# VH-VL binders against a0flq6r38to208: the designs that were tried, part 12

Target 1, 171 residues: a0flq6r38to208
Amino acid sequence: EARQFEDQHLIFSAPTSAGKSIVAELLSWKVASTGRKVLFVLPYISVAREKLHQIQRCWRRDDISVCGFIGPQASNPNEWLGAVCTIEKAASLTNRALSEDWFEEIGMIVVDEMHMVFDSSRGAHIEHMLSKVLLWNQSALEKVRIIGMSATIPELYRIGKWLDGAKVFEA
Short names: E, the ipSAE of ESMFold2; O, the ipSAE of OpenDDE; V2, 0.75 times the mean of E and O plus 0.25 times the DockQ between their complexes.

## First folded at step 4 (VH-VL)

Design d05 (framework fv_tafolecimab)
Fold by ESMFold2-Fast, scan of step 4:
Parts: sequence; C-alpha cells; structure tokens
Structure d05 (fold): chain C 171 residues (1-171), chain A 122 residues (1-122), chain B 106 residues (1-106)
Amino acid sequence: as target 1 above (171 residues)
Amino acid sequence: QLQLQESGPGLVKPSETLSLTCTVSGGSISSSSYYWSWIRQPPGKGLEWIGSIYYSGSTYYNPSLKSRVTISVDTSKNQFSLKLSSVTAADTAVYYCARETLFYGDYWFDPWGQGTLVTVSS
Amino acid sequence: EIVLTQSPATLSLSPGERATLSCRASQSVSSNLAWYQQKPGQAPRLLIYGASTRATGIPARFSGSGSGTDFTLTISSLEPEDFAVYYCQQYNNWPTFGGGTKVEIK
C-alpha cells in the first residue's frame, strides 16, 4: 500500500556509496519543500562539510535555507529547513528541539553510516536520538521519518526492526 | 501479570492453512517497547522463529517461511494471529507466541505462551 | 542464516555437580546471545541475555560467558529443578536457536 510506503522508515544498503544517497536526497528535498525541517547526520566533519556544500547547491534554486551544525562553531539560531550535522551535534540539536518546543517542525532525519549505531562510543548518541524520535512518533499526528544509509552488514535486520519495521533496500 | 495464550485448531489437513491466535492479557499489545512473535518446535526438535509483528502492523518473517506466513495484529482485541499456508507434515509442531523485548536493538523472548500442538495429518 | 551448534547433545550429571554447556555460532554474533531453559511440557524460560546478563529472578548459580562465536552456560552446582533442556539463541540477525543440550540425571 501507498500509505505504508509514504509513512515507513527506510534503510538503504549497498556495498558502494554510488547511488545509495540519491533517493534519500530526493525524499528530503520533497519534505523541505513542504516547509518541514530535515536533518542530515554524518560521522565525520569532512564528510559533513562536503554534504553541506552539496545540499546547499542542490536546494539553492528553490531558495531553501541549509545550515551546518559541524564541530563547535556550527550552532546558530537562524531559520533553516535543512541542517547538516555531525552525530554529536545532531543529538544536541534534537534535544534542543524538544526543550524549545519545535520538534514537531522536523519531518525527516537522514542518518549516514547507520551501522555506526553499534559503535559503543558514538553509537549511543545515534541510539538515544533515534529512540527519542520513535517515542515522539507514538503520539504525533505527523511523524518524523527516519532514513538510514548503511553498509551491507548482518546487523542490518536488527536496525530495521528497531526502527519500527523499517523497509530495507539492498543493492 | 502479563500472560499470552495461544488458540486455534489442533489438527490441520495437508495443503490447508494453519491459523492461530494469541491473546495478550495483563498488559497492552500497543506498546513501542515490544514486538510480538511466533516460534515453533517440532516434536523432539529445537526451536524455530516464524516471525514478529509490531503493534503498528510492521512484520518480519523467517526467510525460509516468508512465502507462506502472514502475521496480523488487532490492537482493539489485544491479539495477534498467525496464518501458515500450504501445510505439510513438516509443519507439525508446538506453536508458541511470545513477547519479544526490545532493549536498544537487542531482542529476547519473554514471556512465552504455554504452546499449542498443531498436527498436520489427513 | 546463522547456525548455532550446541554440545554435548546430552549431559548426564548428579545433583551438586557443575554443568558446562557450549554454544558455537557459524559466524560472529558479538555478545548478542540468550540462553533458555525448557522443562518437558513447558514453554522455554529466559535465563541469560547479552551472553552474560542474568534475567530477573534467575539464581546466581547460572552464569554465561563468551563472545563472537564461542559461548558457555555454566551451572555451578546442579539443583533438582535444573535438569532440563537448554537452548541458546542469537539475535545478531533474524533469530536462530541451537539444537539444545539435555541435562539429565545420571
């Protein structure tokens, strides 16, 4: 069913990086174009900066504002619809959204290298952040959609099941 | 206290559909902390996971059984059900329903129903 | 699928003795392994999860150890109620169970 497809969390898995992010980028643009916030979560500052540049260029023609929350200097109060974050900054930003009562404005969270949830040091930030999203979605009229990009690993089934039966696509 | 109880026919003919229901009492099936699962055990053999369902209707099935299995949930009745199509003698087993506890991506089964024997015979 | 091999198939011991049960996985399951006890005519009961964490209400004589592919369940001193079949289960991928070890009176 179309409803199931549109509302379900998604995980994209491929052995190469080529092509696996394009669907997430298209879906995130659609969400941002409706006026809802999209967060992109990436593991390293250099990768996050590259993604920030890419999304800013792609969304420029539609006048959609994209901000970086990368490292200690990226936090700012400006209005935005796209946020490109490192893991720790994304966790901080979602906590801030709950505290300042604008979590409902978030439509989608895209997590790159989702398999890092099993890294005990940094995985805890991803785990706690996404657990809060899942808890929020229990009573929310408009849910926050989670999209994961991951390596092809045996634990992918476990991640998909934890994310409320996310649809898993393997290349 | 939370209790699970299986119900359904104990005898099914070959090629027909096996249908079982699990009734949950003492707690709500509409909980984000749990999946609800079916596990079977052929006489004298080990345990085999069939599939799991979330209260939203999302399902995960054992790949070896996927083409024949449908699990559904009825939150208003606090029940979930198993349908296994095209049964053969190999499907004769004790069928258990169980709660699948989700703790930060880790899963284990507790509690379990008492189990119900389903025999596939002509 | 991940295959779990339990050994021995049958362990014949007397009350008061130490029982050591093995579970080997065909590939690494990290610490994502649970142990269950099953008595005749009854449903399985959770004993251990996360390879080494005792479930609520489980006596201290039960302990689990191991990681990766090699796991052990130890019962330090068998009580009469401990004679049962024991199963390991991995949850690193879709759930699979071992073939079981029967602990029986000698």
Scores: ipSAE 0.011, ipTM 0.605, lowest interface PAE 8.5, mean pLDDT 84

## First folded at step 5 (VH-VL; framework fv_imvotamab_arm2)

Design m1 (at its last look DockQ between E and O 0.80; V2 from the best seeds 0.00; counts 0 for: pae E 4.4 > 2)
Fold by OpenDDE, look of step 5:
Structure m1 (fold): chain C 171 residues (1-171), chain A 120 residues (1-120), chain B 112 residues (1-112)
Amino acid sequence: as target 1 above (171 residues)
Amino acid sequence: EVQLVQSGAEVKKPGESLKISCKGSGYSFTSYWIGWVRQMPGKGLEWMGIIYPGDSETRYSPSFQGQVTISADKSITTAYLQWSSLKASDTAMYYCARDSWLHYGLFDYWGQGTLVTVSS
Amino acid sequence: DIVMTQTPLSSPVTLGQPASISCRSSQSLVHSDGNTYLSWLQQRPGQPPRLLIYKISNRFSGVPDRFSGSGAGTDFTLKISRVEAEDVGVYYCMQATQFPYTFGGGTKVEIK
């Protein structure tokens, strides 16, 4: 039961991003500290760049390598534990993980602006990417944990249901 | 690749019980709904009900409430439609289809159908 | 229950010509979340139904661009800009705004 709780997907909803981001970053740091990969998925390039610098600063003291996939860039999967990605690059990275057989190295995916899944073209990409993760988790010994950060929206529970019964925290 | 594969055609007599199946693959079975649709010979589509295998939440059309039972076994990614006592009027093609929490009515993938014939 | 009414029942069309199918609901299909869950399905002879359009106007993956959906509230339309031989079949609208989901009666598209 304890392990199940630890592996449960989470959705954080709040009007502002400060509190939910801190929690997500702490959880991500814990995963990265165990040697598993963490993906941060951001909807815009500008936000992704900012997040990249932030995570790099925070994890530098622990000698955890963080890379950005925010444009034309190729990186060796073995050179980083943290990846900050745009939605499109995250999709590409997860596809590579599947095709190159290192998906099991991924421990967590943090998705910002999760509510976009309802009505955005970017949301369609998020849905597609996370659907693959959910499928992977069905047979995986070590599951990939999904952390969603969202604005406060009606029927946020629908995303929770879709994410295999994710726990939803609303503030 | 997402697929729904249904059980084979059935020939039954009135009063007999029947359980047909729909097996999903290529996607997270517990993350999407499975709906059942009836199509009588030469007629249109009729929504029967739907189940969410993740927690077994089930909804029925009033026309089919109490007439059939919808269930699922997530361990083998299979949904079921069953009758306790068939009638001749149950003769029809039965389809299963996938639906979504994110987009209601997104019957994006369908089974091939199961033909059920009930005759004396 | 929401009643879905399709017109016409049958639509004979010449190859290369456009086709239009109407679907009306007995009440508004706008969900509380702001979306309108109206879908269009195609069923070719001897085949299971196939999703064409969801949420009024969104074309499902793999669906040709000659198919388009429009409408709002209670009135919806499916258009085929240039009918091809493979488009022969019965088309259904479906609402999923509330349970129970309900289908239209279907429109048969055939070649003249």
Scores: ipSAE 0.836, ipTM 0.919, lowest interface PAE 0.5, mean pLDDT 94
Fold by ESMFold2, look of step 5:
Structure m1 (fold): chain C 171 residues (1-171), chain A 120 residues (1-120), chain B 112 residues (1-112)
Amino acid sequence: as target 1 above (171 residues)
Amino acid sequence: EVQLVQSGAEVKKPGESLKISCKGSGYSFTSYWIGWVRQMPGKGLEWMGIIYPGDSETRYSPSFQGQVTISADKSITTAYLQWSSLKASDTAMYYCARDSWLHYGLFDYWGQGTLVTVSS
Amino acid sequence: DIVMTQTPLSSPVTLGQPASISCRSSQSLVHSDGNTYLSWLQQRPGQPPRLLIYKISNRFSGVPDRFSGSGAGTDFTLKISRVEAEDVGVYYCMQATQFPYTFGGGTKVEIK
């Protein structure tokens, strides 16, 4: 009965503006508090900037550093535990984590507008990034938890199945 | 990085059993469907069926239902195509291919093929 | 079963000239989710098939932009804007809108 860390992936679904979740915020803070990295993935620079400022304010109380990967910025991995990224920057950052050998430091990836995985132009970045996480989790001792926030769409069960049986909270 | 590697060519007699394999690597094996496609000598492609290794859900083309068994062993990231009793008409090239859950029928990666020859 | 009919069966083409391959389904390929799951595959001589186009018109990663797909409903077209020597092979359309998945009969593209 002695088990390690392992949490089910989660998807939260709601109509407009109700997609924010206190649970996702608490879970991401909890992970960062243990010293593991949290990546926040957002589809647009403007919303990513707002999220960056929000997370920086919330986590400053506990001296948890949060950096943005939104534009031409570059930062060393040892300078932050929270990263707020656009989709393309998150894909690049996770590739860096694999090539520079710090992927195991990632505890959680929070994806906003996860239904964009079905988008024919930008969805591939989300799919490829999360597919690498799923592969990592097959053999890693320190697994990465995926938290998704999505519009309400019929295909959410397919995302849930794909994410190793993620729990989908709808409405 | 994604790779599907199939077992080697087989020469068999009618009535013999056979199990050929397709080993997936470079991706989460349990997250994608694996399909099997037959190509008879000089002919086109025929979809035989698919399996989702994550839960073993399997679907067969009606033409192949009861003719073959599709299975997977997720512990060694391997899918299988199996005959209990081969016929000469089973002589063909057999491919495995990965099917995306996102875009049905997105066979994005293919194995190299396994030639099965069944003759007296 | 949805029957997929390809024309022409053979398309000999001069290098640098366009090639056009048609695929017709026996019923609409529009899925209940509004998408059309029609793909194009290329099989070079002696090689396994490879994906070129998915969902009618989306090029798969690494596929040159001389390949394009179009169509709707029951009628679909793959076009190669300027045929190169490496484009020799058999091209298949495939539907995955419903089980069982079905392939067209193939179109052989060869250099005159």
Scores: ipSAE 0.242, ipTM 0.715, lowest interface PAE 4.4, mean pLDDT 86
ESMFold2 (binder alone), look of step 5: mean pLDDT 92; pTM 0.938

Design m2 (at its last look DockQ between E and O 0.77; V2 from the best seeds 0.00; counts 0 for: pae E 5.0 > 2)
Fold by ESMFold2, look of step 5:
Structure m2 (fold): chain C 171 residues (1-171), chain A 120 residues (1-120), chain B 112 residues (1-112)
Amino acid sequence: as target 1 above (171 residues)
Amino acid sequence: EVQLVQSGAEVKKPGESLKISCKGSGYSFTSYWIGWVRQMPGKGLEWMGIIYPGDSETRYSPSFQGQVTISADKSITTAYLQWSSLKASDTAMYYCARDSWLRYGLFDYWGQGTLVTVSS
Amino acid sequence: DIVMTQTPLSSPVTLGQPASISCRSSQSLVHSDGNTYLSWLQQRPGQPPRLLIYKISNRFSGVPDRFSGSGAGTDFTLKISRVEAEDVGVYYCMQATQFPYTFGGGTKVEIK
């Protein structure tokens, strides 16, 4: 019943990372298969690098290009459908998408550890990035879907409400 | 940049109806609560209530429950405060403010205020 | 309702000297999420309120570092380390830990 959630943002809350990771990967694969860009946002370089290799291997079967925006790097390839980013790099990349006029190519942003939006030092990057998505979606023909993966916290429903009524799945 | 622009000053008689507005811009209007604050002449601030324009969920201070109606029209990014029958005691400055409860839990941006004067 | 009590009601200060404003709540402002939603607002003459300090001690964007907040539980303080002419106005504490949100009665800061 993926059709029922195609425009609705989702938040998955569970102690185990395996279950929520698989669902996010399947949903993101569907978006990439339609030719729209998917951004994966992760909090740590080591975890992001592992995720990059995992997604590259999985999506190579369908010839879907996946690039990393992790740490200090030179210019990346010109064409990709998947991007694995640290929080700060994802914020920078979405700013670039707006300034270079390709934001409409983004179909989905998957945020790992979404509860970090409340983090005093790094949460502002997540909030700022997603606020631009929410504003974009109010007038855009092609909307961006947000998928969040989070630790279980009582504030998840506040995040869900903020993300235009995102559905919160626990367990 | 976040802006809240309120409708202009009003001069009314007791018993008249009134609806004042607060237009938000520069942010996703449906993603943040917006609240109303009264300041009677020479007095402090009083929280009246709050609305979430995304789903129209509304909460009122007990002091204002049944006295005013708070509403929003998300298609024009505008919140409203309205009275069905004004009283002289409704003479006050009325502010709207955006509630940043996601990270801060408080009003981070304020409108310029709407002066409402109710006199015979 | 949580009652917020501010002292003093008026604080005349010499230019360049410190000012201190106290706010006391009728019950703890610690929310079930562990945060304390206590803020300080400034209202200059003829202007709307503006946010100075949120969650006890965090300065809002553009607020000079001469403003600082402190406190815990039920007792909170706003300090202005060196009062300037532009600091004249009324200062309010506010709690957003529970509905209904409530304000302190205000403290007027004046240059003497």
Scores: ipSAE 0.173, ipTM 0.689, lowest interface PAE 5.0, mean pLDDT 86
Fold by OpenDDE, look of step 5:
Structure m2 (fold): chain C 171 residues (1-171), chain A 120 residues (1-120), chain B 112 residues (1-112)
Amino acid sequence: as target 1 above (171 residues)
Amino acid sequence: EVQLVQSGAEVKKPGESLKISCKGSGYSFTSYWIGWVRQMPGKGLEWMGIIYPGDSETRYSPSFQGQVTISADKSITTAYLQWSSLKASDTAMYYCARDSWLRYGLFDYWGQGTLVTVSS
Amino acid sequence: DIVMTQTPLSSPVTLGQPASISCRSSQSLVHSDGNTYLSWLQQRPGQPPRLLIYKISNRFSGVPDRFSGSGAGTDFTLKISRVEAEDVGVYYCMQATQFPYTFGGGTKVEIK
């Protein structure tokens, strides 16, 4: 039961992003500290760059390598434990993980502005990427945990249901 | 690749019971709805009901409520449609299709259909 | 239940010419979340239905750009800019704004 709770997907919803981000970063740090990879998925380049610098500063003292996949970049999957990505780059990275057989190394995916999943363009990419994660988890020994950060929206429960009954925290 | 594969054609007599199946693959079975649609010979599509295998939430069309039972076994990623007592009027093609919490009414993937023939 | 009414019942079309199908709902299909869950399906002879358009105007993956959807509230239209031989079949609108989901009666597109 304790393990099941630790593997449960989470959605944090609040008007402001400060509290959500702190919790997500702490959970992510814990995963990275065990040697598993963490993906941070951001909707915009500017936000991704800011997050990259933040995570790099925070994890530097623990010698945890953090890389950015925001523009045209090629990185070795073995050179980083933290990846900060745009939505499109996250999709590409997860596809590579599947094709190159290192998906099991991924421990957590943190998606910011997850409510965008209801949008037409960006939402489709988020859904596609996370759907692959959900499929992977069906047969995986160690599941990938999904953390969603969202604005407060009426239909948030739909995302929770979709993510295998994720625990939803609303502030 | 997302696929829905249905069981084979059935030939039955009135009063007999029947359970047909729809197996999903290539996606997280518990994260998407499975709906059933009837199409009588030469007629249009009729929505029968839908089930969410993740928690077994089930919704029926009023026209089919009490007439059929929709269920799912997530361990084998299979949804079912069953009758306790078939009627000649149940003769039709039956389709399963996938739907989503995120985008209602998508029905983006369909089974190949199961032909059910009920005659004396 | 929401009643979906399609017109025409049959649409004979010359190859290369456009086709238009109308679908009207008995009440607004705007969901509380702000979306309109109106879909268009194509069923070719002897085949299962296929999704063409979802949420009024979004073309599903793999669907040719000659198919387009439009409308709002209770009135919706599916257009085929240039009908091809493979477009022969029956087309259905479907609402999924509320349970039970309901289909239109279908429109048969055939070549003259």
Scores: ipSAE 0.773, ipTM 0.905, lowest interface PAE 0.6, mean pLDDT 93
ESMFold2 (binder alone), look of step 5: mean pLDDT 92; pTM 0.940

Design m3 (at its last look DockQ between E and O 0.75; V2 from the best seeds 0.00; counts 0 for: pae E 3.4 > 2)
Fold by OpenDDE, look of step 5:
Parts: C-alpha cells; sequence; structure tokens
Structure m3 (fold): chain C 171 residues (1-171), chain A 120 residues (1-120), chain B 112 residues (1-112)
C-alpha cells in the first residue's frame, strides 16, 4: 500500500505556482538522489531556462547533474539525472529513451501547466508524450511517476482520470 | 501501434445470448474510452454506448439502454458488448472505437467490425 | 439528444473536382471546456469508419491535406479539394460534446 502510494501519479492545482513547485521539486530531488532520471517539462523557453538554473543551484551540493533541453542541444543520456525541457524537447527525449532503450532509467516526469493538455498545439505533444509513459508503465517493474502542476480548472478531474486515477491536490 | 481487434462473425437465432469482444493494444488501455457503434445493413452509424476501462464508468444511448451490456476486462485489455436475448433486428455490423476527452477527443481508432446475423 | 443533420444525402463528383458536405447540429457543440467536439469520419465500402477530422478542423494523422474541416457553433463543413477514386464512400459527422454521442445520417460520395 505504501509502495502503491509512492508510485501514484499526482496533480497539484493552485492559482499560484509557488507551493506546488516546491513539493514537486522535493519529490523530484528524492527520485534523482536514488539515481533515477527526472524530467521537468515546461511550456515556454523563458520559464524552462529559469527552472534549469534553479534546479542546478539546488542540486549542485549533491553533485546531481542537471541538463537543459530547451534549444538545439545534444546531450549524452548517461551524463545527467535531471533534465529541464520544453514540451517539444521532452517529447523528443522520451522518444529517444524508448528507441535507445534507457526509458527504465526515468523515475519521474514533472509537467508544469499541465492544463495545457487541452490546448490544440502544445496539448498534443503533452498527451502524446505522457501516453507513451502510461503505456510503458503497464508492463514496467518500476513505474515512471508523473507529477502534474496545473491551474485550477473544472476539467482537472479529466486529467486525473486519464493519468490512471492520479491523486489530485487542490489548494 | 494502436490496434483494436474484434471477435469473429456470429450467426445466431432469436432468443440466444451473445457476447462479442474488442481487444486493445499499443496503448494504455485503462486511459482511454471504448465505444460501441452499430451499423445495420445499408444504414448509418449508431452510437450505442461507451466504457472507461480504468474504472468501468459506462454510458449508454437511451436507445440501447437495457438492451445491451457494455463491460471491460482491463487485465486482458478487452471490452465487451453482450445481449441476453437477441432479436432479428439486432442483425448488424458492430464496431468498437477508442475515444479520449483530452486532445483528439473522438474515435481515433476503430476495430475491424463484428458481423452479427440473427435469423430463425 | 443532439440531432446531427447532414446534407446532401448523396454527392456525385467528377474526379479532380471539389466536394463539400454540410453538418448542422440542433444545438451548440461548444463544450464547457471551450472545445468543440465535432468529428468527421470516412467509411469506404466494406471497411470500418476512419477518423478524418477532429475538433472541427484538425486533420488526424495520415489524412491527406485535400481534406479540410471548418465551422463553428452549429454549422460545420467538410471539404475535399480534389476528389480521388479512393475517396469514394460514406462520410459522417459526429458530436461528442455530450452524451449520448450522435452521428449525422451520412453523405455518400461517389464518382460520376
Amino acid sequence: as target 1 above (171 residues)
Amino acid sequence: EVQLVQSGAEVKKPGESLKISCKGSGYSFTSYWIGWVRQMPGKGLEWMGIIYPGDSETEYSPSFQGQVTISADKSITTAYLQWSSLKASDTAMYYCARDTWLHYGLFDYWGQGTLVTVSS
Amino acid sequence: DIVMTQTPLSSPVTLGQPASISCRSSQSLVHSDGNTYLSWLQQRPGQPPRLLIYKISNRFSGVPDRFSGSGAGTDFTLKISRVEAEDVGVYYCMQATQFPYTFGGGTKVEIK
């Protein structure tokens, strides 16, 4: 039961991002500390850059390598435990993980502004990427945990349901 | 690759029971809805109902409520459509289709269909 | 229930010429989430239906660009810019804004 809770997907909803971000970062740090990879997915380049610097500063003392996949950049999948990505780059990275057979190394994916899944453009990439994660988890020994951060929206229950009955926390 | 594979053609008599199946693969079965659609010979498409295998939430068309039962077994990624007592008027092609309420929204992948013939 | 009305019932078209199909709903198909869940399906003879367009105007994967969808509220249109032989079949509009989902009556596209 405890393990089931630990593997359960989570959605944090609040008008502001401060509190939910702290929780997500702490959970992510814990995963990274075990040697599993964490992906941070951000909707915009500017936000991704800011998050990258933040996570790098926070994890520096623990010697946890954090890389950015925001623009044209090639990185070795074995050289980082934290990846900060735009939505498009996250999709590309997860595809690479599947094709290069290192998806099992991923422990957590944190998606900011997850409510954008309902948008026409960016939503398609989020849905596609996470759908692959959900499929992977069906047969995986160790599941990839998804953390969603979202604005407060009436449709949040739909996302929770889609993410295999994710636990939803609303502030 | 997402696929829905349905059970084979059925030939039945009025009054007999029947359960046909739709197996999903290539995607997270519990994360998407499965709908059933009837198409009588030479006619259009009719929405029968839908089920979410993740929690077995089910919705029926009023026209089919009480006439059929939709169910799913997520352990084998299979959805079912069943009749307790078939009628000649149940003769039709039956399709299953995947649905999602997120981005695409509607019946993006279809089974090949199951032909059900009911005659005395 | 939302009633979906398609016109025309039959659309004979010359190869290479355009085709247009109309779908009208009895009420607005705008969902509370802001999306309009109107889809267009193609059914070729002897085959299961195939998704062409979702949410009014978005082409599904693998669908040729000669297919386009437009509309808003209660009026929707599917257009084929240049009809090809493989486009022969019956086309259906479908709403999934609310239960029960409902289909249009279908439009048969055939070659003259």
Scores: ipSAE 0.772, ipTM 0.904, lowest interface PAE 0.6, mean pLDDT 93
Fold by ESMFold2, look of step 5:
Structure m3 (fold): chain C 171 residues (1-171), chain A 120 residues (1-120), chain B 112 residues (1-112)
Amino acid sequence: as target 1 above (171 residues)
Amino acid sequence: EVQLVQSGAEVKKPGESLKISCKGSGYSFTSYWIGWVRQMPGKGLEWMGIIYPGDSETEYSPSFQGQVTISADKSITTAYLQWSSLKASDTAMYYCARDTWLHYGLFDYWGQGTLVTVSS
Amino acid sequence: DIVMTQTPLSSPVTLGQPASISCRSSQSLVHSDGNTYLSWLQQRPGQPPRLLIYKISNRFSGVPDRFSGSGAGTDFTLKISRVEAEDVGVYYCMQATQFPYTFGGGTKVEIK
């Protein structure tokens, strides 16, 4: 039973991100506190940079390292527990984690604007990345938890079904 | 690499039972639908039905409801199409194909087909 | 059930010339989510079907840009701008807007 709650994927839906952001941040902090990596995936460089600074401020008190994979000039350090990424950078980072054999260190992926999985140009990066997580979780001892934050759209139940029965919270 | 591999060709008599298989690999089997399509010799495609192995949700074409059983065993990542009593009119090629919750009717990967021949 | 009607049944075409295939549905294919789940499939001789076009006009990965889809509501068209020898086969439209999914009757494309 404890494995079910800890492994269950979650989707938070609201017209604004304020309330759903707090829950995702608390859950991600708990994962990072256990020494497992958390990826934050955001659609735009400006919002990703703002999020990076926010998480760095919040997690500095607990000495938890957070870095950004945002834009071409960003460094790619190997020592971090939190990573704030744009969609394309997150896809690249997860591919690197598989090829370099550290994917098991990832405890959680938090996807902002999850409804962009339906976007005709950029949605494939999200879909392919999360499909690899779903495949990984079939056999892995240490599973990756997916947390989605989405606009309120009629297709949310489809994302929930796709993510192995993720629990959908609407506010 | 995503693959759907179907069981081999079958030659049967009317009245016999049959269960053919479609094994998925290279993806999370429980995250996608598997549909079945019939193609009678020299004819077009007919959608028979579909299953979501994640929770066993199924939907049948009315033409096939009660005539076949669609099932899946997620522990071996395999979907099945089953007849309790074959008819000569069941002679056809049968394909499985993968569909998605995100883009209905994508059918991005197809099995190689299973030829079923039913004759006296 | 939504009936899908394809024309022509056969389309002989000279190499390098265009081909056009029509598909009509018995009712609107616009889903409640606003999308139209109309696909085009190609079946080469002796092969399983393969996806060409989804949601009216989106080319699937690896499909050449000589294939294009258009249409709305109940009327849809697949065009091949310059037919090549490898394009010989049967083309099907299919709707997945509602269960049961249904196929058109097929259009055979042949080289003259």
Scores: ipSAE 0.372, ipTM 0.768, lowest interface PAE 3.4, mean pLDDT 88
ESMFold2 (binder alone), look of step 5: mean pLDDT 92; pTM 0.937

